# VHH binders against Putative methyltransferase YMR310C, part 1

No score or structure here was measured in a lab: all are predicted.

Target 1, 317 residues: Putative methyltransferase YMR310C, of Saccharomyces cerevisiae (q04867)
Amino acid sequence: MSSTRKFKKVEKPLSQTRHYSLCIPTTLVSDCRNLSQITHKVYQVAKFASLFNVSEVVILEDNSQVDATKKKISTAKLILALLQYFVTPPYLRNTVFNEKFRPYLTAASKLPRLSTLPFTRYQKQDHGRYREGLTIKMQKPTLARKKIGKVFKQTKYINIGKSKALALQSQLVPINARVTIDTITRKIVSPQEAYGDFTGLDSQYGYYTRIASSFTDLFMKGPLKEGYTQSVYVPLTTRDTSIPELSSLPTAETNPHILLVFSTWDTLARAFKLDQDQFVDCQGPQEFFDAQLPCPVSNSDVADAIPMTLTTLSTVF
Structure headers, positions and changes below count from the first letter of each chain, unless a header shows other numbers; Kabat numbers aren't used for antibody chains.
F, E and O are the ipSAE of ESMFold2-Fast, ESMFold2 and OpenDDE, as the mean of both directions, binder to target and target to binder. V2 is 0.75 times the mean of E and O plus 0.25 times the DockQ between their complexes.
[cut] stands for letters that were removed.
Atom coordinates printed by the task and the answers are left out, and those that the model quotes come from them; centres of patches stay.

## First folded at step 4 (VHH; framework vhh_sonelokimab_d1)

Design e1 (from g0 with T102K K107E)
Fold by ESMFold2-Fast, scan of step 4:
Structure e1 (fold): chain B 317 residues (1-317), chain A 124 residues (1-124)
Amino acid sequence: as target 1 above (317 residues)
Amino acid sequence: DVQLVESGGGLVQPGGSLRLSCAASGFTFSNYAVGWFRQAPGKEREFIGAISWSGKSTYYAVSEKGRFTISRDNSKNTLYLQMNSLRPEDTAVYYCAAQRFKYGSLEPSGYDYWGQGTLVTVSS
């Protein structure tokens, strides 16, 4: 038996007590001239979301803005695909993203891997014990013969980027799902068990991504059953007037999940107005926020605003 | 340990008035939209009204018809329902409820926390 420390657990950080979701507008790429510039801006968002262990990045569609892309894909869908690409390990990218997305991912493929992602941080110390995988259809002839002409909706085979798929020892799981695998025990494990750092979402290996097509969807369609504990407006321009109804900082709560909305007040007011019939007798978008922060930098780019905001919140409460 | 406790229910004559209270504890009351629902025996739960986290916005069901007024006191963690010109049809168990989102919802499924209810009987 080898004396190598394959079975020794590496000490990792305990679960976080504060969790963040970031809402970013599609207008973050409005000043970009080409796909490469769009890709680099989204990469910066992904980089800081990973660095601060952000739970979720929500893309709020602003259909009033000029679409910066020359390709036949919406700005929101392009940003979504790029964010998903940056949390996908290189060995799964060709399997996760179908051929129709590959022309939009050419610049992204040339960028460095995010070193702060949960599945990247401890790779060397863990000696490759924990690995990201994608569940794949059963293709073993013995099982296929048993149910000829039918597709199995469950599988024990995981694509972990090796020449052969890994077979789970005793588990049978849904196909086409991202999983974290313990390569020694051949069991699916939680990201929390594997990586230690925890984003507050039980099933996530990094930040969750979604598109909010409306003001209502931003607050109602999130991955959290109980919703956000606090919502905070983060202005992208110093020209926003102070909103008298909003506190300067959110109130501390046990195990909070805070939604940070990076926008302009005009954009939020327009989005609210489109959904106004769902908020009978509501005065305006301020009713949806607990607090506002000062503009992090005059006429801030979203990518610059994110680390400044998260750093400020870490020092205040 | 989240609790919503209704009080103020009882027997009133038709045309009478009643004020219900709901005391909240175990959560940050001022961060929640809160509302009143009622359920008569053998019937579905019915929305009455909701008030935003700040107390500045209210939304009422058509059945209110100006007879009911919802209000809140965030300093006391208390929600109120003022009921005037009561009718026998208003006989029901009245529930207070809280939702994380600051806007009101007409659907009971939109509410995260519920009280146990207080009985209001309108009868001569």
Scores: ipSAE 0.013, ipTM 0.359, lowest interface PAE 7.1, mean pLDDT 78

Design e2 (from g0 with Y103K K107S)
Fold by ESMFold2-Fast, scan of step 4:
Structure e2 (fold): chain B 317 residues (1-317), chain A 124 residues (1-124)
Amino acid sequence: as target 1 above (317 residues)
Amino acid sequence: DVQLVESGGGLVQPGGSLRLSCAASGFTFSNYAVGWFRQAPGKEREFIGAISWSGKSTYYAVSEKGRFTISRDNSKNTLYLQMNSLRPEDTAVYYCAAQRFTKGSLSPSGYDYWGQGTLVTVSS
């Protein structure tokens, strides 16, 4: 029909020079009375993370709080599922989220889709060439006495939301992985190649999500092999007078990846204390932060603090 | 790629001093806890000590505390081990190592990035 040489390359913006990871506490939803309110707060986090091209959202688990969802699913896992839902294309929803999660996603399904996600920004210009996919298991039925097929840990088939799964040209990949696929060449491509240089991490087409179950996990189990360039404390309350003073950001770094930790100092101090045997002669969590930002809003909600902080950093630093 | 290069090893008389250096490249050095290990002939590799990303906190194995001092210069991407009052039993290959993730733990475990080592011989 037509040659790929007939189509012009879509020019995409240059790399974003500052990358952010957001650490949010599970107490983000402590004042919520029902799933709808929880969903709306997590949606605001996802919306602003998408708007500012945030690379990662880390959920810091605060086990000191009474978990209102403890009878069904932990608060951290609920927040994680909601964050993952908001960066999942509709055509992958049923394969990414099994039946167990459906009761927790009912309010999320009624909210507007995030228009600022990388895979939505250039679809009109790209004519749908690049698609988000999920690698699916390959099973071969046996006609022998063994009536159970082998379950393969590798696959060439990707669910891209079409009636037929896409078969990769020449490689086998792990099952149950989110990938970006070039539908013309039938090859996995990086999100940066598909959507431009200001994409999130290579493992995600938007923000990456994870749970930090400890203070140590926040810094040690990140997706960046090189780690964070700077760690910045963002206070959620102006009432906490026990917060030690931290320096302002010293200088603009080349290609910084900044971890913004939205918390109260008490929450960080408790988390640090649980891991303190690993930090001999360390005075407290302040030694893991390069700077702190002022809390401009009294009684800041995490969802409100995020856009205020990211807007300020976009104009000042 | 992550690269750690030790230097400063050599022959030293008992009671002498020696300073080892470890030059780091290929990662954001100031974000990592880093440490020193040694391996004597016929022995298991042993932990000497570690220093936090900021240089403000240190952790030493009890046997080395007081004689060995770990320091770092983040502006030079360099880790140091100052060894004083050296003994023949300090003869070993000395390795610098970095934690797998940013900041890291000061515990003896969790080191994924290793230098090639530098030999220290203490003998008369």
Scores: ipSAE 0.023, ipTM 0.391, lowest interface PAE 6.9, mean pLDDT 76

Design e5 (from g0 with Y103R K107E)
Fold by ESMFold2-Fast, scan of step 4:
Structure e5 (fold): chain B 317 residues (1-317), chain A 124 residues (1-124)
Amino acid sequence: as target 1 above (317 residues)
Amino acid sequence: DVQLVESGGGLVQPGGSLRLSCAASGFTFSNYAVGWFRQAPGKEREFIGAISWSGKSTYYAVSEKGRFTISRDNSKNTLYLQMNSLRPEDTAVYYCAAQRFTRGSLEPSGYDYWGQGTLVTVSS
């Protein structure tokens, strides 16, 4: 029981037991004229998704618009690659990304590293104990003893951005997987165990990313076996949708998985219409949402709406 | 006022067939994956199978595959279970259940809405 005058005021970290997924449309870059502008806009999305410990970013593909500016890579795949790039440590980028993506990542390489990434945020606190890594092929390609059952490519070697790969103490794990490593025990650990208040979906740091090629895929092809517990529409334009305004969220203690869909109504209606045959009795996209948030600003940009929305959810709900 | 109401249960002889129906009301049926579960006296609730909201994907427990068929009619807000080659071991209360935003789940805890159940007795 003592008091001290050398006490730094430290606020208790907010609980991250609510898992948030962000759905963003490919139309978020429709007003961009070049790769640099696209890169900057996606960087803002990545920055705020990382800042608020978002579990997943889903890219809803708008197939109604032919990409007039990109001839070899779709807009959805470009956004996916950029989102993945911004949460990949610099020492892993050349290994994680295929050479064919190099021309599309040139502008991204010049942007500042995200301040909330563990390899920038926790470097001094953990004394270099925890590292982000990529599992790499074993130098010896065959284990003659494993001749029975299904053959899976496995390794004990992890690229941690140092001159020598780290060998796991006793584990064999799939190749080409992003992992968090305890360099002292030489074991894979969860990002939450390594870094504290981050709750992630997987064994790697950072949000999970995927492309939803249809309205149906947005809800059905997520990484969660049980799906999203709530879906919330975040309107970018004001419109009467018949969706009730958000009044409450399930308690953080129930570990809910909340999907936040950032879109204009016309983009959602178009995507829904393409899948209409699967939803014969449905009147429209509104039936897939539990609630909507107020439009942050009429005609909001997706990148601007994200931090406003996540701040509101962290402080009001 | 969400309701799932099972019907079609009753007494059937071994080797017989039975079709169960589940009528849904009070929610948008076509937005939900729906499934069948059963519970025999003194045993845990057991998954039989599920069908996606569109009806394009079905999931079955391994032991029931080939004997039981799940289908749905979204225009009638109705789920069906066709049961063939019934055995005394199939005697149970059969429940229909609805789950949002998924293709179906093997875990009862994943289901949002449940019916009251219908008894199926397989006995000679």
Scores: ipSAE 0.021, ipTM 0.380, lowest interface PAE 6.3, mean pLDDT 78

Design g0 (from a8 with R27F)
Fold by ESMFold2-Fast, scan of step 4:
Structure g0 (fold): chain B 317 residues (1-317), chain A 124 residues (1-124)
Amino acid sequence: as target 1 above (317 residues)
Amino acid sequence: DVQLVESGGGLVQPGGSLRLSCAASGFTFSNYAVGWFRQAPGKEREFIGAISWSGKSTYYAVSEKGRFTISRDNSKNTLYLQMNSLRPEDTAVYYCAAQRFTYGSLKPSGYDYWGQGTLVTVSS
């Protein structure tokens, strides 16, 4: 311990039998006045997603809040970049984020590191076996790629934040991907194998991030081949009195992966309506949810609702 | 009445190709995610892949990516599985299944409707 009262010990993530994905709307930052306020709200989402070992954060895009004439990064892309930044090891930041994102990440660099991430702990530990990495382009393309007419962007080299890139023993993998690596065997391993808890995709520690550009994409384009076992609506307002009553959260399924959709019913209804012609038998968004949780507080913001909801759910298992 | 009827199975030589079809009736096919499963003799049923109700998203078991392609035609209420570079280990009864798109995604379990299967034999 190099400093006393202000030093925060990084704790090991706890094992869990229930997995969560969080859907957050782009409107979570609609009341923000500047980049620092946006960054702080997204930081709170990242902090609690990391604390509760959330597998995925999905950004549901609300294009009604976006000014297309500004030619700036969209709100969804900004939130995505910030979420990715907060789970990126410092030694990979300059490689993962190119110069065009630098103006949007200035406030993020000033915030405290997420205390539950294992690479924060292992960055200070010389003998850590497992390390976070980024697959990097091979310096020159192979003749075989041009010979067979296929263009592959694959590599055996992984940037693990050391002076020399780690070479995989014999496998080629896609470039520009986050991976967890076993530095002794020189193999890509799952975060669960390395750290004992499932987080994000099998090849990356931390939550997976994606943008859902439509109501349909929210449910269909998840990172798991098995999909979500349950979808749960978490209302951000107690004023949604016109919404249909949904059943309580079922507990019958073993090792569930639950999608928690933090939204207002109005936002979901607008998104559903855009896809309506493809759901001719469906009456509304309620048919896509298994359950509804109570609004956590009468004046809920997405950043506040997340830890309240996850704390409540964490006590059930 | 809800029905899923597989067709196109049969004998094929190793390295060959085969297209399976699944005709759906008795429900609004375009509101359902649909997928393919197979069961080899003496083994458990395994997931091959699935396609979203709109056809915009396809998900495959890792072992089948690149060899198998799933597609659908909502105007004909039909699901397809294009199988290329077939191997003897692909010998199985192939099942079509439909999941009402009410929650979650293209999960391998909990499908609402199942076909009776079509046999694919990849021999010597």
Scores: ipSAE 0.013, ipTM 0.252, lowest interface PAE 8.2, mean pLDDT 74

Design g1 (from g0 with Y103S)
Fold by ESMFold2-Fast, scan of step 4:
Structure g1 (fold): chain B 317 residues (1-317), chain A 124 residues (1-124)
Amino acid sequence: as target 1 above (317 residues)
Amino acid sequence: DVQLVESGGGLVQPGGSLRLSCAASGFTFSNYAVGWFRQAPGKEREFIGAISWSGKSTYYAVSEKGRFTISRDNSKNTLYLQMNSLRPEDTAVYYCAAQRFTSGSLKPSGYDYWGQGTLVTVSS
């Protein structure tokens, strides 16, 4: 501490908070004519997710659109790559994104960095103590692929954008994972420990990203073993869904994780119908929601609805 | 004050059947989705299934579907679990639970109100 003043930890109060996950449908870019327009819409999502300290962005894949286009990458994977790009420090860019993705990131590279990300906001105060990294494969022992053989899926080495990879003191962790590292103790730390406010999930910083390829995957698969404590439908169009309007949020002290699903009912109903065999006894998608927010304006764009919703949640609840 | 009280547990032989009841009080039972969980000795608590506020929809853990049936009687504020073809592996404390912020959600999470449990022992 005082004996290592150059790398002194910035002390921040521990806060208990509500964690939000945003579910966005791939249809958010349906009205876009080119990569630049897609990139700008996804950038707005990333910008507001960062500003409001969102923990996760889930992309709900809409398979109703024909993929027989000349596009080399699916819409869901493109949105995922863009979201990951906006939370990736410049020194990890070439390691995180292989050459096949780089043509899809050209417009993104021209946009301003997100100033509200914790690792951007606090980098000057911590004198380099806490740093974002990517776990990389072990070089020793030799990874032999000369026959059906041993591939090491765990590592102690982290690329932190320096000439030499950092070796973890006592942990083995999965390869190709984003982590926040304490460069003094050589341990993976949570965002809360590094920067004060919890803004990400364990072993990742910024928002976590994933694709939900089905309605079931949205609710059953995710980074948290316990799942979501509350699921809220955020309607982009007005319909009678029989879902009660949101009257209260779980207490922040209980560290709740709230899923906000931004969608039209038609998009959500199509996703549910594709999984109907899993839900033979269920009446419809409404049975998976605890509450809904009022539709602020019918036919709202997803990118516009996000900041409106997050502002309402921060000022009314 | 929210209370959930399970009953109907006991010793039963393998292959037998047993019906558990859960009496709810202190809240508007008919407005809540409710479910059954169990915890075997030395194991973590596991989800069995849930039933919507109206009783029209049910959701079961795959391993329990077909052997266990969940039902409710809103006029009696009571939840039921009918267990058939019981196995020694079904030996556990069985809990009923209600979600704090739900009026129809069937997800296996978000259960904040719990009963004290009733022991079911399946042994010959």
Scores: ipSAE 0.025, ipTM 0.389, lowest interface PAE 6.2, mean pLDDT 77

Design g10 (from g0 with L106M)
Fold by ESMFold2-Fast, scan of step 4:
Structure g10 (fold): chain B 317 residues (1-317), chain A 124 residues (1-124)
Amino acid sequence: as target 1 above (317 residues)
Amino acid sequence: DVQLVESGGGLVQPGGSLRLSCAASGFTFSNYAVGWFRQAPGKEREFIGAISWSGKSTYYAVSEKGRFTISRDNSKNTLYLQMNSLRPEDTAVYYCAAQRFTYGSMKPSGYDYWGQGTLVTVSS
């Protein structure tokens, strides 16, 4: 048996063999009455996505959704901002998020940090050696007009949440990017090298997030070059829905990356219909799914369905 | 017994065009969705696009839409990739692949049958 516990050096796993992406509907917050309730539901999604080392959370927004009202942020964009907030270290949150988003993040700031994120798991054992940082702009010291001062596209300075920015010794990197820093060597390292976890994407510091504005975008506009190896429908309701029959178990695949779609069949059918002209020889959304799981609990919250589904799927796949 | 054989690769100048072919045998080609993938040396394989069993529906990766066109001829058991406005970063081994699904599914994953690939080099 290999142990990851050592006083001087922590050995960390480099990759997992099975990867998951979660598709969640914007309706997960439809029963919420205020920002605090929305924030708490999204926090639960983030918590379980982090716990199960999920690669990606996709927010499904169909084209039938009503236009944005009264200069409020859309539900999809709010969920996206909250998910991104929960994978951002506290010391970077005020720098990463534009001041326009800060009013929507006030409830989130009061919730506990996610202890299962890659950059928190070994923090004490590593004695703070590795830190998340944000590359910050470099400016000429003697600019005449600071109001429209010249900003360079590359920088050697990284905000790591300390009183002074860390300066890289000899490398310039793009500004406004999240990086992982080895604070002893003052070098950018891969998140995989620092934290050991590998989610199947270029980012290993947490889940990737995106909005799917259409049925087609759900399957096509992902971060994976080869796409998903299989897709699984996870019903959120057992009531008043007649759906096509699908396999109850996903097929075993080499190096699987599974898309789990938490939805109702009516929502998926409506989204598919909007894209119908792209699928003239397909009969319905069932042709895009390899399997259907039983509803975890009748009319369960998406946040509750996630851990039940991932726990069950870990034993049958 | 299932076989996919790519052809048409070669050297082309930046801004040029190239048409790849994939000849299928050992299965009922018209019942399968088929697609194109590529892989540069030392890099991960990436999805380019797919075409339904009838040829009426196509999907493309966002980055390739507009430059690449996928088509098929079921009477010749052949899949095609028309590549236009080629760039040096398009240099890769190009693979054709088939999904065993007979229902017209075109998801970018789930491909069971693969060709051995054809090399495309874009260089001046």
Scores: ipSAE 0.016, ipTM 0.391, lowest interface PAE 6.3, mean pLDDT 77

Design g11 (from g0 with L106Y)
Fold by ESMFold2-Fast, scan of step 4:
Structure g11 (fold): chain B 317 residues (1-317), chain A 124 residues (1-124)
Amino acid sequence: as target 1 above (317 residues)
Amino acid sequence: DVQLVESGGGLVQPGGSLRLSCAASGFTFSNYAVGWFRQAPGKEREFIGAISWSGKSTYYAVSEKGRFTISRDNSKNTLYLQMNSLRPEDTAVYYCAAQRFTYGSYKPSGYDYWGQGTLVTVSS
């Protein structure tokens, strides 16, 4: 038999072998005057992260600036919410984002959806077989359960944006998690299996998002099973003459997952100094980097530096 | 399966030395920062030292620096702890730990994989 009559397989492109995480500083929005401008800059980051199949966007919180202004939400948390909004399917937005975030997402709701996300790109070709979902609490799991404690940390029910939640056939999974579902088999599947693009992150498709509140957290806290294979400094200015000598990007690593840190050296040095007591025998932030790239453009905006850097890397490697 | 297996523990006299080894399997050892912790009976777990993925950077608890040396051999997937000038208060179960990211720290909560421990008794 040269063809199947039961189910047509959709062939998708070969998964990429090099994976990227982007570290962006909260200062990317320091020149913005209002929510609309902040939203627009974060949207550009999300758009290019999606276009280049970036696995993760890490927000490095710059605590060097003491803002005495009374704000309801931190800059880092606002950027996080916006990045998460742009990788959330419309049918999940009301469930993923509670009412306290709604005022911060008004400008984002007016921007075009990211057409390059795999669950958007392949949806029509797959005839709705694969869908993004959010795991939801079991309301009444069984009559045999004792009502003496909270037992709702696991679930078989997935919100896939239809009138009825999808029930997993054999899996019981943590609540409040983003998952990719095969609607025919009713099983959680990897993004690579569903969409063909490999991110190395099984729990969420598109880029993963997190806040690094310290220099240490940038490298130590993340969703990756094996961690980063290389960390690379991407300077945002050519005027920093204090940068230590760093090598060119290594090319011989198997299954590389590269952390690209978009920053100034002064910002990294200040962040490192705050964590200095955790690094007794470390000489400086340079020991955390394997290489540096040329500054994409003098005094680059982070949003502009990202596509320039990723385009360059796609042509060199 | 991910495994960390400690060895080299035993009974030593005060002033003596021991070298502990930790053999890693089931993960790419060279991509992990790894460290040593100890726990005496009835006491909390205590950080001893950690070493970065490459071996270039080491981190020690201030109280243990100078007596203990951490090292690694990525070609053998093995972590070592050299313990010198041992005292009765060094009596503890010594644990090997690995963290997913390539850099060491003093935070026990940052470590994803743990060995079963090896007992070190310092007594005459």
Scores: ipSAE 0.011, ipTM 0.280, lowest interface PAE 9.4, mean pLDDT 76

Design g13 (from g0 with S109A)
Fold by ESMFold2-Fast, scan of step 4:
Structure g13 (fold): chain B 317 residues (1-317), chain A 124 residues (1-124)
Amino acid sequence: as target 1 above (317 residues)
Amino acid sequence: DVQLVESGGGLVQPGGSLRLSCAASGFTFSNYAVGWFRQAPGKEREFIGAISWSGKSTYYAVSEKGRFTISRDNSKNTLYLQMNSLRPEDTAVYYCAAQRFTYGSLKPAGYDYWGQGTLVTVSS
């Protein structure tokens, strides 16, 4: 589970010069017949997002008719829960996911943990200095009641999967946020400081996840105050747009953050049309993309397109 | 290297009009969202408006809608600000700024490159 609140930034330099966000449509699971197939497809997305150190996976909700009599959660929420599950340490799973999600995570619990996550990769060498944690509500507040409303939504207690919650030395932080903690200094640290890698946001290792319920939400409601440095269309079918092909990526001078949108043009056009009245002079989705990548095969599944695209970007650009 | 050079500032009477220009060089101008900012003496820098890389999407500070129009000519690597119905309160140094590749909503922060500014004085 991610927080929309931001912690004080650790000012250590980023280990990576470019950062990527992946936008995937809910239609990535439209050909799946059961929970197990959905889980395996989302697992592949999580695996490659982790392998290539992507910062964010955003789920673009495509409004499809769902039989409400047989489903308790939306497809977008199911994909979100699965993505979050795969980057959650086992000792936090019961705290991060309430009992209502348990039936949807049964297939996921049987899959191997992502070996590229540092709390799995460094398991044998980790003597408890750096741990993944979840900020939890204060259970024994020592405060005077005069400021109770402002203090109640903050905490100094971190669940790190031990018998006793860890208390931060002096800071108060938002509740229900995933963090990386230095258990010796009792301070929240960046993933780069803890593990030598930077991925996701500055308070958590692993990708950040969110749902975009509209075309505008994709670009306007993200973890980055200023938005994405670049947006690149990644066609899942034979190219049908006039967007220029990607020839170069931005220099690393200002830590560029690139949004890769895996979709069909038809899906983007439908989403854009629903929000078109919010953009006075816009002619179509192409106004929001800086470039496109070539479609490597005539029809690509999202799970297959991700590693193909990220391999090309990491080895060529 | 990247360079932005503003021009067109000067003295204008209240109710008058001015067109500012910003000449860009050293980068592929058509790949950048660009915007206008201003700063009056003793005040903080204020966002005026911005235009997308293609020129099809424009976003303005609410207080400037209807009086100011931003446009660009990618073939000339030039950004424009048309200012109408000028008021003494519009007296400021106007800055051109470029943000590498934006989608459609430009925030006042995160601009990579800045010009040196051009002075606009609105006075009788």
Scores: ipSAE 0.020, ipTM 0.346, lowest interface PAE 6.4, mean pLDDT 76

